# VHH binders against q9p4d8: the designs that were tried, part 3

Target 1, 280 residues: q9p4d8
Amino acid sequence: MDFMKPETVLDLGNIRDALVRMEDTIIFNFIERSQFYASPSVYKVNQFPIPNFDGSFLDWLLSQHERIHSQVRRYDAPDEVPFFPNVLEKTFLPKINYPSVLASYADEINVNKEILKIYTSEIVPGIAAGSGEQEDNLGSCAMADIECLQSLSRRIHFGRFVAEAKFISEGDKIVDLIKKRDVEGIEALITNAEVEKRILDRLLEKGRAYGTDPTLKFTQHIQSKVKPEVIVKIYKDFVIPLTKKVEVDYLLRRLEDEEDDDATQKSGGYVDRFLSSGLY

## First folded at step 12 (VHH)

Design r5
Fold by ESMFold2, fold request of step 14:
Structure r5 (fold): chain B 280 residues (1-280), chain A 121 residues (1-121)
Amino acid sequence: as target 1 above (280 residues)
Amino acid sequence: QVQLVETGGGLVQPGGSLRLSCTASGFTFSDYYMNWVRQAPGKGLEWLSSISSKGSTISYADSVKGRFTISRDNAKNTLYLQMNSLQPDDTAVYFCARIEYSSGFYEFDYWGQGTQVTVSS
């Protein structure tokens, strides 16, 4: 996938390949985090005396990472969504001019607050090596958390690209549902139980395979393994529903980007709009 | 019963052309994205091209862009792949595959049995 070439981004084969690769990254990150105990102090507000900051150790560490990453243009990329948008800073590097692929409001579709909440309350307890604290490993634990959170965020918000591709290919059906504000109809259009079952089955097999990889970055527990069923449950209960929420929220606003006669084409010219703009 | 049947493979000289067909039955063909995928001897599967349900969105892998053309005829429930400028590295079994979409996931859920294409001098 090349974000400088919009036709590669809205291609269903490229979208599928990216989503499958993001699954691998998420499973790897869960296995790395499973080397540590739950470590609730990492997530407790004001547990540590962090200068000029009111929040958890994880909140602080992630926000500092995002501040630095924004200065090197990470959040200029269309597929990067910050957890702490208020800490982003201007880049000192030359800007990259990405072609417009997503709707103008895409940056406003952000479920990272929900991801962070679910991660700390549900995912961490489900994948941790055990309950309790590891005082000597607080930094390493929080770094593994950041990798988990960032990979979850990228995967879930990739639903915006999927939703845009769906809108272009099925415009007539989706336009009617959007005009009626038919959330349930949009959800039904984007949901197929057989496909979801196949994805969950693939995750189960991947979880079994990845649990034997000796190249883990943090080697706190030799051959640490999270149960594959836990990975499947996290996807079924959290990743899939949040991805669906992103898709629905994106689609419900999609007609805001349509103009009549003066700026852009009407709904019937979806592919032609990209061709007219020179994106293809 | 969903069924996909590929035809049109065979032996061809380097630089030659072939047209593959895939006849679909057991589902409403005009509602689905369709794909061509190939598997070279001893290699994994390689996605080649996708075409949307109405034919309005078409995509190609870099390895075949400019040489291969995907098309469909919804009235005949048939998917096509026109392959031009074939080279020995194009030798593979070629499959048509149906893609299904759910909740931000795309997956190939049905495949044909494939048709052999051999490019040899």
Scores: ipSAE 0.000, ipTM 0.390, lowest interface PAE 11.5, mean pLDDT 81
Fold by ESMFold2, fold request of step 14:
Structure r5 (fold): chain B 280 residues (1-280), chain A 121 residues (1-121)
Amino acid sequence: as target 1 above (280 residues)
Amino acid sequence: QVQLVETGGGLVQPGGSLRLSCTASGFTFSDYYMNWVRQAPGKGLEWLSSISSKGSTISYADSVKGRFTISRDNAKNTLYLQMNSLQPDDTAVYFCARIEYSSGFYEFDYWGQGTQVTVSS
C-alpha cells in the first residue's frame, strides 16, 4: 500500500496483504531475537552508567532511535506509532503532506506502553535462547529487541486502518453500536472465531516451517528455533487482544469526526468523501 | 450456504480478451468486498483485484493494472473481471473470493471452484 494514495490504504485486499507481511516480519524478528539469552540486565533500570539518563538500556536505546528517526520524518507516516512520543523532534527535511486517511484522533490511540511491558515480561522469556546473560552481546540483543517492538507496534496499531475500513463497510450497523456505547457489541462485530482459528493455524504452520530440521533447504541456516506454539500463544494472548483494543478504542470515537460533518455518516465515512472530493 | 460460482474461462490467443463472471448466493452480496485471485500451474495464489461492497473503491495488483477491470452488479449478485491484452503468463485458474474480518485480520473465507483461463496460440 502507498500512504500517498489513499485509495490503496483502506482497500481490504491491500490491508490483508500488509497484515500478512507484518506477520512474517514479526516471526523473522522473533527468530533473530531467539539467538540471544533473556538478558534481564537489558531491561533493568539503571543497570548501566548511561550518561544523563534514568532508565533501562533498552529504554535509552529505543528512545534515541526514535528521536533520531523522527528527524527524518519517520513518525510523520500514518503507520508509525512511537514508544516515546515526548522525545520526538521536528524534521530537518521538507515535510511530506500525507493525505488524511484516519480519524483526527488516531495518534491518541497508542498502546505502546502495554506492548513494551508485555514484550519485556512475557515475550522475551518465551522466545529467548535461555535464561541468563551474554555480556558481550547486550547491544546486539537490544537492537533485536527494537526490531521486535517496532514490528509488534506496527502490526497492532494497524488495527486503526482495519477499523476505519470496517466502519466504511458496515455502514449504519456499527454507527448504532457506537451511539449506544456498546463495547461488547463492537467487539462481537469485529470478532469471528473461525477467522481467528485460521490465523492461528497459519502461524502454527509458519512456526513449524521455521523450526523444522536444520538439514532441510528452508531451515538449514537457522541457528536456533522458536517453538511454533510460542508464536501462536503470543498472537492469541497479546497481539490479537491488543489489536481488538485498538479497534474498539478507535471505533468508539469515530463519530467525533462525523459530528463535524454529519452529511458523511450515511455515505460510509471519511474515505468515501476523501476519494469523492478528488483527493488521493 | 455460501456459494461462489465462476464462469467464462476458456482458451484465448495472446493479446485477446475474456470476461469472467462470479455468481454469489447464500449471503448478502452487497455487504461484502469481493476479490479475484489466480493460481498459475505450480505456483501459489496471486491476488489480482478487490472491489468494495458498493463498488466505490477498486484496487489492482501491479501485474494486471491497466489490463484487467473488476466490476460488480449487486442486483444480480454477480462479480466480473474483464481481462484484456492477455499473455501466456496469465494462464491460471481464476477464483472469486469473499473476504471476511476478525480482530484486525481479513481472510478469504469462501472461494469459488475456479475457472480455467489458458492463453496459448
Scores: ipSAE 0.005, ipTM 0.365, lowest interface PAE 10.2, mean pLDDT 81
Fold by ESMFold2, look of step 12:
Structure r5 (fold): chain B 280 residues (1-280), chain A 121 residues (1-121)
Amino acid sequence: as target 1 above (280 residues)
Amino acid sequence: QVQLVETGGGLVQPGGSLRLSCTASGFTFSDYYMNWVRQAPGKGLEWLSSISSKGSTISYADSVKGRFTISRDNAKNTLYLQMNSLQPDDTAVYFCARIEYSSGFYEFDYWGQGTQVTVSS
């Protein structure tokens, strides 16, 4: 997809292809993290004397990553969501003016605090090589953690694009549910148990196939044998539910963007006209 | 039971045209985005085009934009692909596919058996 071309971003085929590639990225990142022990010191608040900072080593390292990445325009992109919004800084580069694709409040739909909590408490113990410490590898371990967290965040928050595409295509079904604040009805609309089973089956097949992927033979890392069932459990118990939460939270507020008077919408750009729906 | 049946494939000369049809049954066709996908010999699947449930949103892959036109007739439960200016590298099996949604995923959950399109002199 091309975020400079709104019509490619809300295309369901492009959304699906992106989600499948994000899935591959997450699996790869889990394999890379699995080379390290659980290393609880990485996540322990104030374990290391970091000047002018109160938090874990991971918290600090991720926040510095995000500060630097914001300076090179990473968080200008619609699909990037920060864990530490307060550390973002002005870019050194000319800003990219991405067309507006998502609702105006999309940046407020952010579950990264919950992702970080689940990652450290549930995901790391499930994929780590062992339960101990590797004091000589703390930086490398935390760098692998950052890759995992960022790929999980991107995948889960991509639910905003999925929700917007769903609203445009089936808005008549959704509007009444939103007006009634029917969270359960919205969740039912976005849930299909047979599709979820197919997704989990695909993840199991991918997990079993890892190690025979030709692209992995060119890396310096020896592929660890993360059990495919662990990957499936992480998706079933955490990724899928958090993605649904993002979609529900996004949809519940979607009529806020439809409350504007028609005069401004008549003069709006292509993206505004494309994304508008008649709900009044 | 969901069923998708493609017809209209065949042999054509370069520069020629074909119109593919896909007849749907076993579901409410007008509720779903529909897609055309192809598989050339020795290659993976290539997405070509999508059309929204009401036909208001249409997308094309760069490789076919301007030459192929997707359309649908919800009264007849039929998806169409008009293919113009065909070239030898358009030779493939063409599938129609339904997309379904859950949990932040869109998945091609039903496919037709495919129809062969061959472009050669």
Scores: ipSAE 0.006, ipTM 0.399, lowest interface PAE 9.5, mean pLDDT 82
Fold by OpenDDE, fold request of step 14:
Structure r5 (fold): chain B 280 residues (1-280), chain A 121 residues (1-121)
Amino acid sequence: as target 1 above (280 residues)
Amino acid sequence: QVQLVETGGGLVQPGGSLRLSCTASGFTFSDYYMNWVRQAPGKGLEWLSSISSKGSTISYADSVKGRFTISRDNAKNTLYLQMNSLQPDDTAVYFCARIEYSSGFYEFDYWGQGTQVTVSS
């Protein structure tokens, strides 16, 4: 997706393509992570004596990664949301001025905490090679985790773009629901069970296909592959619901920007009336 | 029942042109975002172009940009694809596809049987 072309960002075809690509990335990242054991120590707070840091090894490594990524403009991209926004640094690269496509509050929509929690507690156990510790591969494990987390974050928060596109396409119906703050109505509007089933079926197929990737054959050890069913379950139970949450949160606020524009126009009309009334 | 019927395919020489048509029935055509996609032998589904319900927004894949033109006639429930400067790599079955939304996803939910386009010298 080219974010410098705002007219294309909300194109449904482009959105679909982006989503499909993200699926591939996520699945591959899961497969990579599946090479390693669950390694609970990586996720335990203060398990290791990390200087000047309070948190888990994963938290630390992820934060360091984001620090580096920020300097190369990763988080200047509209579709990237950091887990640790406080560690971000300025880029030394030329600034990219992306046109604004999303609502003004889009950056406030953030479910990374939930993603991190679910990833460590639910997703890792499902995709790991086994339970328990793998002391020799803690670093590799954590690196793979970071890739998983970042890809999940991107996908889930992409719901903002999807929501915006949906808002534009639905028109008055969704506006009415938003005005009423009818969350259930909005959820119903954004849910199609048949389509969801198709998506999950596709994921199953992808999981099957990618699990046999010959590129993974170079590791002599019978690496446990992620079960396709687990991938489907992860999407069904976590990715889709979190994405919906992002969408709903985004949509509920979508009229805020319009109200401000109307207020400014009304205020401008007052200023124009004041200027035209010659009561200087 | 939702139906999409693609027509206009055929055999053309490199550099030639074809115009594909897709006739929609069983739903309100004018309310939907429509797409052209293709599938070449041994390859996956490739998105080519999309057009919004009113035709105000159009997009193309890089592979066909500048050569293909998507259009629609809502009064006739018909989607069109003008294909110019066809190349052998354009050989595929072409489908008209409706896009639908669910839970943060856009997906092609309906397409026709397709029309074969063969570009060969």
Scores: ipSAE 0.501, ipTM 0.768, lowest interface PAE 0.8, mean pLDDT 89

Design r5
Fold by OpenDDE, fold request of step 14:
Structure r5 (fold): chain B 280 residues (1-280), chain A 121 residues (1-121)
Amino acid sequence: as target 1 above (280 residues)
Amino acid sequence: QVQLVETGGGLVQPGGSLRLSCTASGFTFSDYYMNWVRQAPGKGLEWLSSISSKGSTISYADSVKGRFTISRDNAKNTLYLQMNSLQPDDTAVYFCARIEYSSGFYEFDYWGQGTQVTVSS
């Protein structure tokens, strides 16, 4: 997706393609993470004496990555949301001025805390090579975790773009729901069970294909590095729900910008009428 | 039952033109975004073009921009793809596909059997 072409960002075909590509990235990252044990110590707060830092080893490493990434304009991109926004630094690269496609508050929509929690507690146990500690690979597993987390974050927060596109396409129906603050109505509007099933089926197929070594075809028990069913479960139980949350949160606020425009137009019209009436 | 039937494919020489048609039935055609996609041998599905329900919004993939034109006739429940300046790389099975939304996803939920387009000297 080219964010410098705002007219294409909300194209449904482009959105779909982006989402499909993100699926591949996430699955590949899970496969990479599957090389390492669950390693609970990586996620335990203050397990290691990290200088001038309060948190887990993962928290620290992720924070350091984001600091570096910010300097190369990663978070200037509209589709990237940091886990640790307080550590971001200015870039030394030329500034990219992306056109605004999303609502003014889009950067305030952030579910990374939930992503991190679910990833460490639910996702890692499902995709890891085994339970327990692997002391020799603490750094490697944390690095793999960061790739997983960043890809998940990008995918889930991409719901903002999807929500914007949906808002534009639905028109009055969604506006009415938003005005009523009808969360259940909005959720119902953005949910299609048949489509969801198709997505999950696709993920199952991808999991089967990507996680198998084709050179082992003659061995009756081709084991996937990550169980395809686990990938499906992760999407069903976590990715999809969190994406919905992002969409709903975005949509509930979508009329804020319009109200401000109306207020400014009403105020500008009054000021212009007042100025044009020459009564000063 | 939702049905999409693609027609108009065939064999053409490089630089030639074809017009594809897709006839929709079993749903309110005028309420949906429609798409053209293609699949070449050994390649994945490629999105080509989209058109909104009323035809007010149109998009093209870079690979076909300037050469292909999507249009629709809602009264006839028909989607069209005018293909000009065809190249050998355009050889594929072409599908019309309906796009639907769910839970932060856009997905093609229905497509037809497709129509074969072959561009060869």
Scores: ipSAE 0.516, ipTM 0.777, lowest interface PAE 0.8, mean pLDDT 90
Fold by OpenDDE, look of step 12:
Structure r5 (fold): chain B 280 residues (1-280), chain A 121 residues (1-121)
Amino acid sequence: as target 1 above (280 residues)
Amino acid sequence: QVQLVETGGGLVQPGGSLRLSCTASGFTFSDYYMNWVRQAPGKGLEWLSSISSKGSTISYADSVKGRFTISRDNAKNTLYLQMNSLQPDDTAVYFCARIEYSSGFYEFDYWGQGTQVTVSS
């Protein structure tokens, strides 16, 4: 996706392609993480004496990564959301001025804490090579975790773009729900059970394809590096719900910008954007 | 039942033009985003173009931008793809597909049977 082309960012085809690519990335990262044991010590607060830091080894390493990444403009990208926003540094690279596509408060939508919690408590046990500690690979384990976490974060928070597109396409129907603060109604509006099933089925197939050595196709006991069913479960139980949460949180606030525009007598209201978007 | 039927495929020479049509039935065509996608031999599915329900929003893949034109006639429940300056790399089965949204995902939920386009000298 090219964020320098705002007219393409909310295109459904482009969004789909981005999501599909993110899906692949997540699956590959899970496969990489599956090389290592669960290593619960990596996630325990103050398990290691890290200077000037209160938290887990993962927290520390992730925060250091984000510090570095911020300096190379990672978090200037509209689709990137940091886990540790307080450690971000200014970039020494030339600034990129991305056009604003999302609502003004989009950066405030952040479910990374939930992602981190679920990842360490639920996802890691499902994808790890085994239970227990692997002392010689703590660093490698944590590095793989960071890739998983960042890819999950990007995918889940991409719900903001999806929500914006949905807002534009639904028009008055979603506006009414937002005004009523009808969370259930919004959730219903953004949910299609048949489509979800298809997504999960696709994930199952991808899991089978990516997690299996193709050279072993003729063996009766093809062991997947990560069980495809676990990938499906992770999406069903965590990725999809958290994405919905992001969407709902985003949508519930979406009229804040409209109210400001009305106050400024700017004629370019919701209706004009809706009509111009062509998404209806 | 939702049905999409692609037509207009065939053999063309490099630099030639072809117009594909997709006729929709079994749903309110004017309410949906429609897409063209293709699959070349041995390759994955490639998205080509999208058009909004009313045709006001159009997008193209870089691979076809400037050469292909998507359009629709809602009164006829028909989607079109005008393909100009065709190249051998454009050889593929072309599909029209409906897109649907769920839970932060956009997916193609219905496809046609496809129409073969072959570009060869």
Scores: ipSAE 0.185, ipTM 0.561, lowest interface PAE 1.5, mean pLDDT 88

## First folded at step 14 (VHH)

Design j5
Fold by ESMFold2, look of step 16:
Structure j5 (fold): chain B 280 residues (1-280), chain A 121 residues (1-121)
Amino acid sequence: as target 1 above (280 residues)
Amino acid sequence: QVQLVETGGGLVQPGGSLRLSCTASGFTFSDYYMNWVRQAPGKGLEWLSSISSSGSTISYADSVKGRFTISRDNAKNTLYLQMNSLQPDDTAVYFCARIEFSSGWYEFDYWGQGTQVTVSS
């Protein structure tokens, strides 16, 4: 997927391939985190004497990662959403001018506070090796947490791209629901129990025998360290519902961009305006 | 039960034109938003165009805007794609599709076997 080329971002095959790969990444990250105990001290506010900081060790470590990575343009990319937007700094690298693929307000659709809360309170206890502390592995544990959080955030906020593609594909029905502010109608339109069952069934199969999903490009043989049923429960109870919340929040505001008579439909870039002008 | 059948593909020279048809059966065609999608050799699926159930809302991918025209005839349960100014990069298998965008995921609902379009000089 190339965010400099809008046509590759809303390409349905590329979107599906990306979602499948995000599943694999999340599973691998859960396996890595499962090597550590729950280690609740990592998440306890002010447990450690971090100078001039109010928060948990995880909060501090993740925020420092985001501050540094913002300087090298990580959060300029349309698919990256920060947990700590207030720590981002200007890049010292040349700016990348990404074409507009998502609606103008897409950066405001951010559920990372909810993801962080659910991760520490629900997901960690469900995947950890045990309930105790591991004082000699705090840094390694928190690094594994960061990988889990970032992969969860990417998967959940990718719902913005799915919602945009759905808006383009089924706009007549969605437009009516948005005008009525019919949240339950939008939720119903983006929900399909059979699709959800297939997602959960695929996760169960991946948890048992990684690399057997026919949508993956490679076959791998790995030993699972996380019970497949736990992965399924996390997706069912948290990942899917949060993704839907992102989609609903995105769709409810989508007509804000359509009221601009000068705006392009999908991308809004120079190439799109050139092509629509008929200058070939 | 649901069936989508694409026709009209073939070999054309660069700059040529083709008109694809997709005949639908086994469902109420006029209730559905319909799509054209293609798969080039060695590439993933690429969405090209969508048309609403009534035909009132039409959208195109930037790669085909201005060259391709989607239309439908609900009385004949048929979806069309008029392709003009074809280039070698348009070589692909073209599918008529319903695509499910539910539950934070894409799933292919139904599509046909596709029709091959080859653009070469």
Scores: ipSAE 0.000, ipTM 0.310, lowest interface PAE 11.8, mean pLDDT 80
Fold by OpenDDE, look of step 16:
Structure j5 (fold): chain B 280 residues (1-280), chain A 121 residues (1-121)
Amino acid sequence: as target 1 above (280 residues)
Amino acid sequence: QVQLVETGGGLVQPGGSLRLSCTASGFTFSDYYMNWVRQAPGKGLEWLSSISSSGSTISYADSVKGRFTISRDNAKNTLYLQMNSLQPDDTAVYFCARIEFSSGWYEFDYWGQGTQVTVSS
């Protein structure tokens, strides 16, 4: 996706392609993470004597990564959301002026805390190489975690773009729901069970394809590095719901911007195409 | 040494209820997914339910959905299974089992000795 071309950012085909590509990234990151044990110590607060830091080893390392990434304009990108916004540094690179596509408050929509919590408590146990500690690989483990977390964050927060697209395409129905602060109604409106099923089916296929060593095709015990079913479950139980949360949170505030701008250009039929395309 | 000890089994009439407990020791209980499985006479192992470390994620087999409830108390290192509306086909040895992460969801590395549940009129 090219964020310098605002007319393409909300294109349904582009959004779909982006989401599909993110699936690949997430699956590969899970596979990489599967090399290492669960290593609960990495996630325990003050387990290690980290200088001038109060938190877990993962928290520390992730924050350091974001510090570095901020200096190279990672978080200037509209689709990137940091876990530790307080540690971000100014970039020494020339500023990129991205056109505004999302609502003014889009940067305030952040569910990274939930992502981090779910990742360490729910996702890691499903994808790790084994239970317990692996002292020799704590660093490698945490590094792999960071890749997983960042990719998940990007995917989930991409719901902002989906939400914006839906808002533009929807008429009075969504506006009424927003005015009523009907969270359940909004969630129902943005949910397509068939599309979700398609996503999960695709993930199952991808998991089978990516997680299998092709050289072991003839062995009776083909073990996937990460079970495809686990990937599907993670998406079903966490990624999709959190994405919906992002969408709902975004939409609930969407009328704040409309009160300032009299010109609501409603483009009809966009939502139907979006849902039919399996984008979300 | 990892130990899992199931209790609470017994004889119950059809339609009755039982509560099973599994006490864990020898590992950090709160770090692991836990499961209930059963084995009926002459049958293989059947997975029944799983619960995540925090209890946030729960799953049930279709055979027990709506009747069985899994829960855990991490402070007590204990896993529970509330079984309601028991039927004769629920007769089995019930095991608590710890998940092996390398195998993903619903695969196990440690088991208890099991507790016998018999449903009969």
Scores: ipSAE 0.008, ipTM 0.315, lowest interface PAE 9.1, mean pLDDT 87

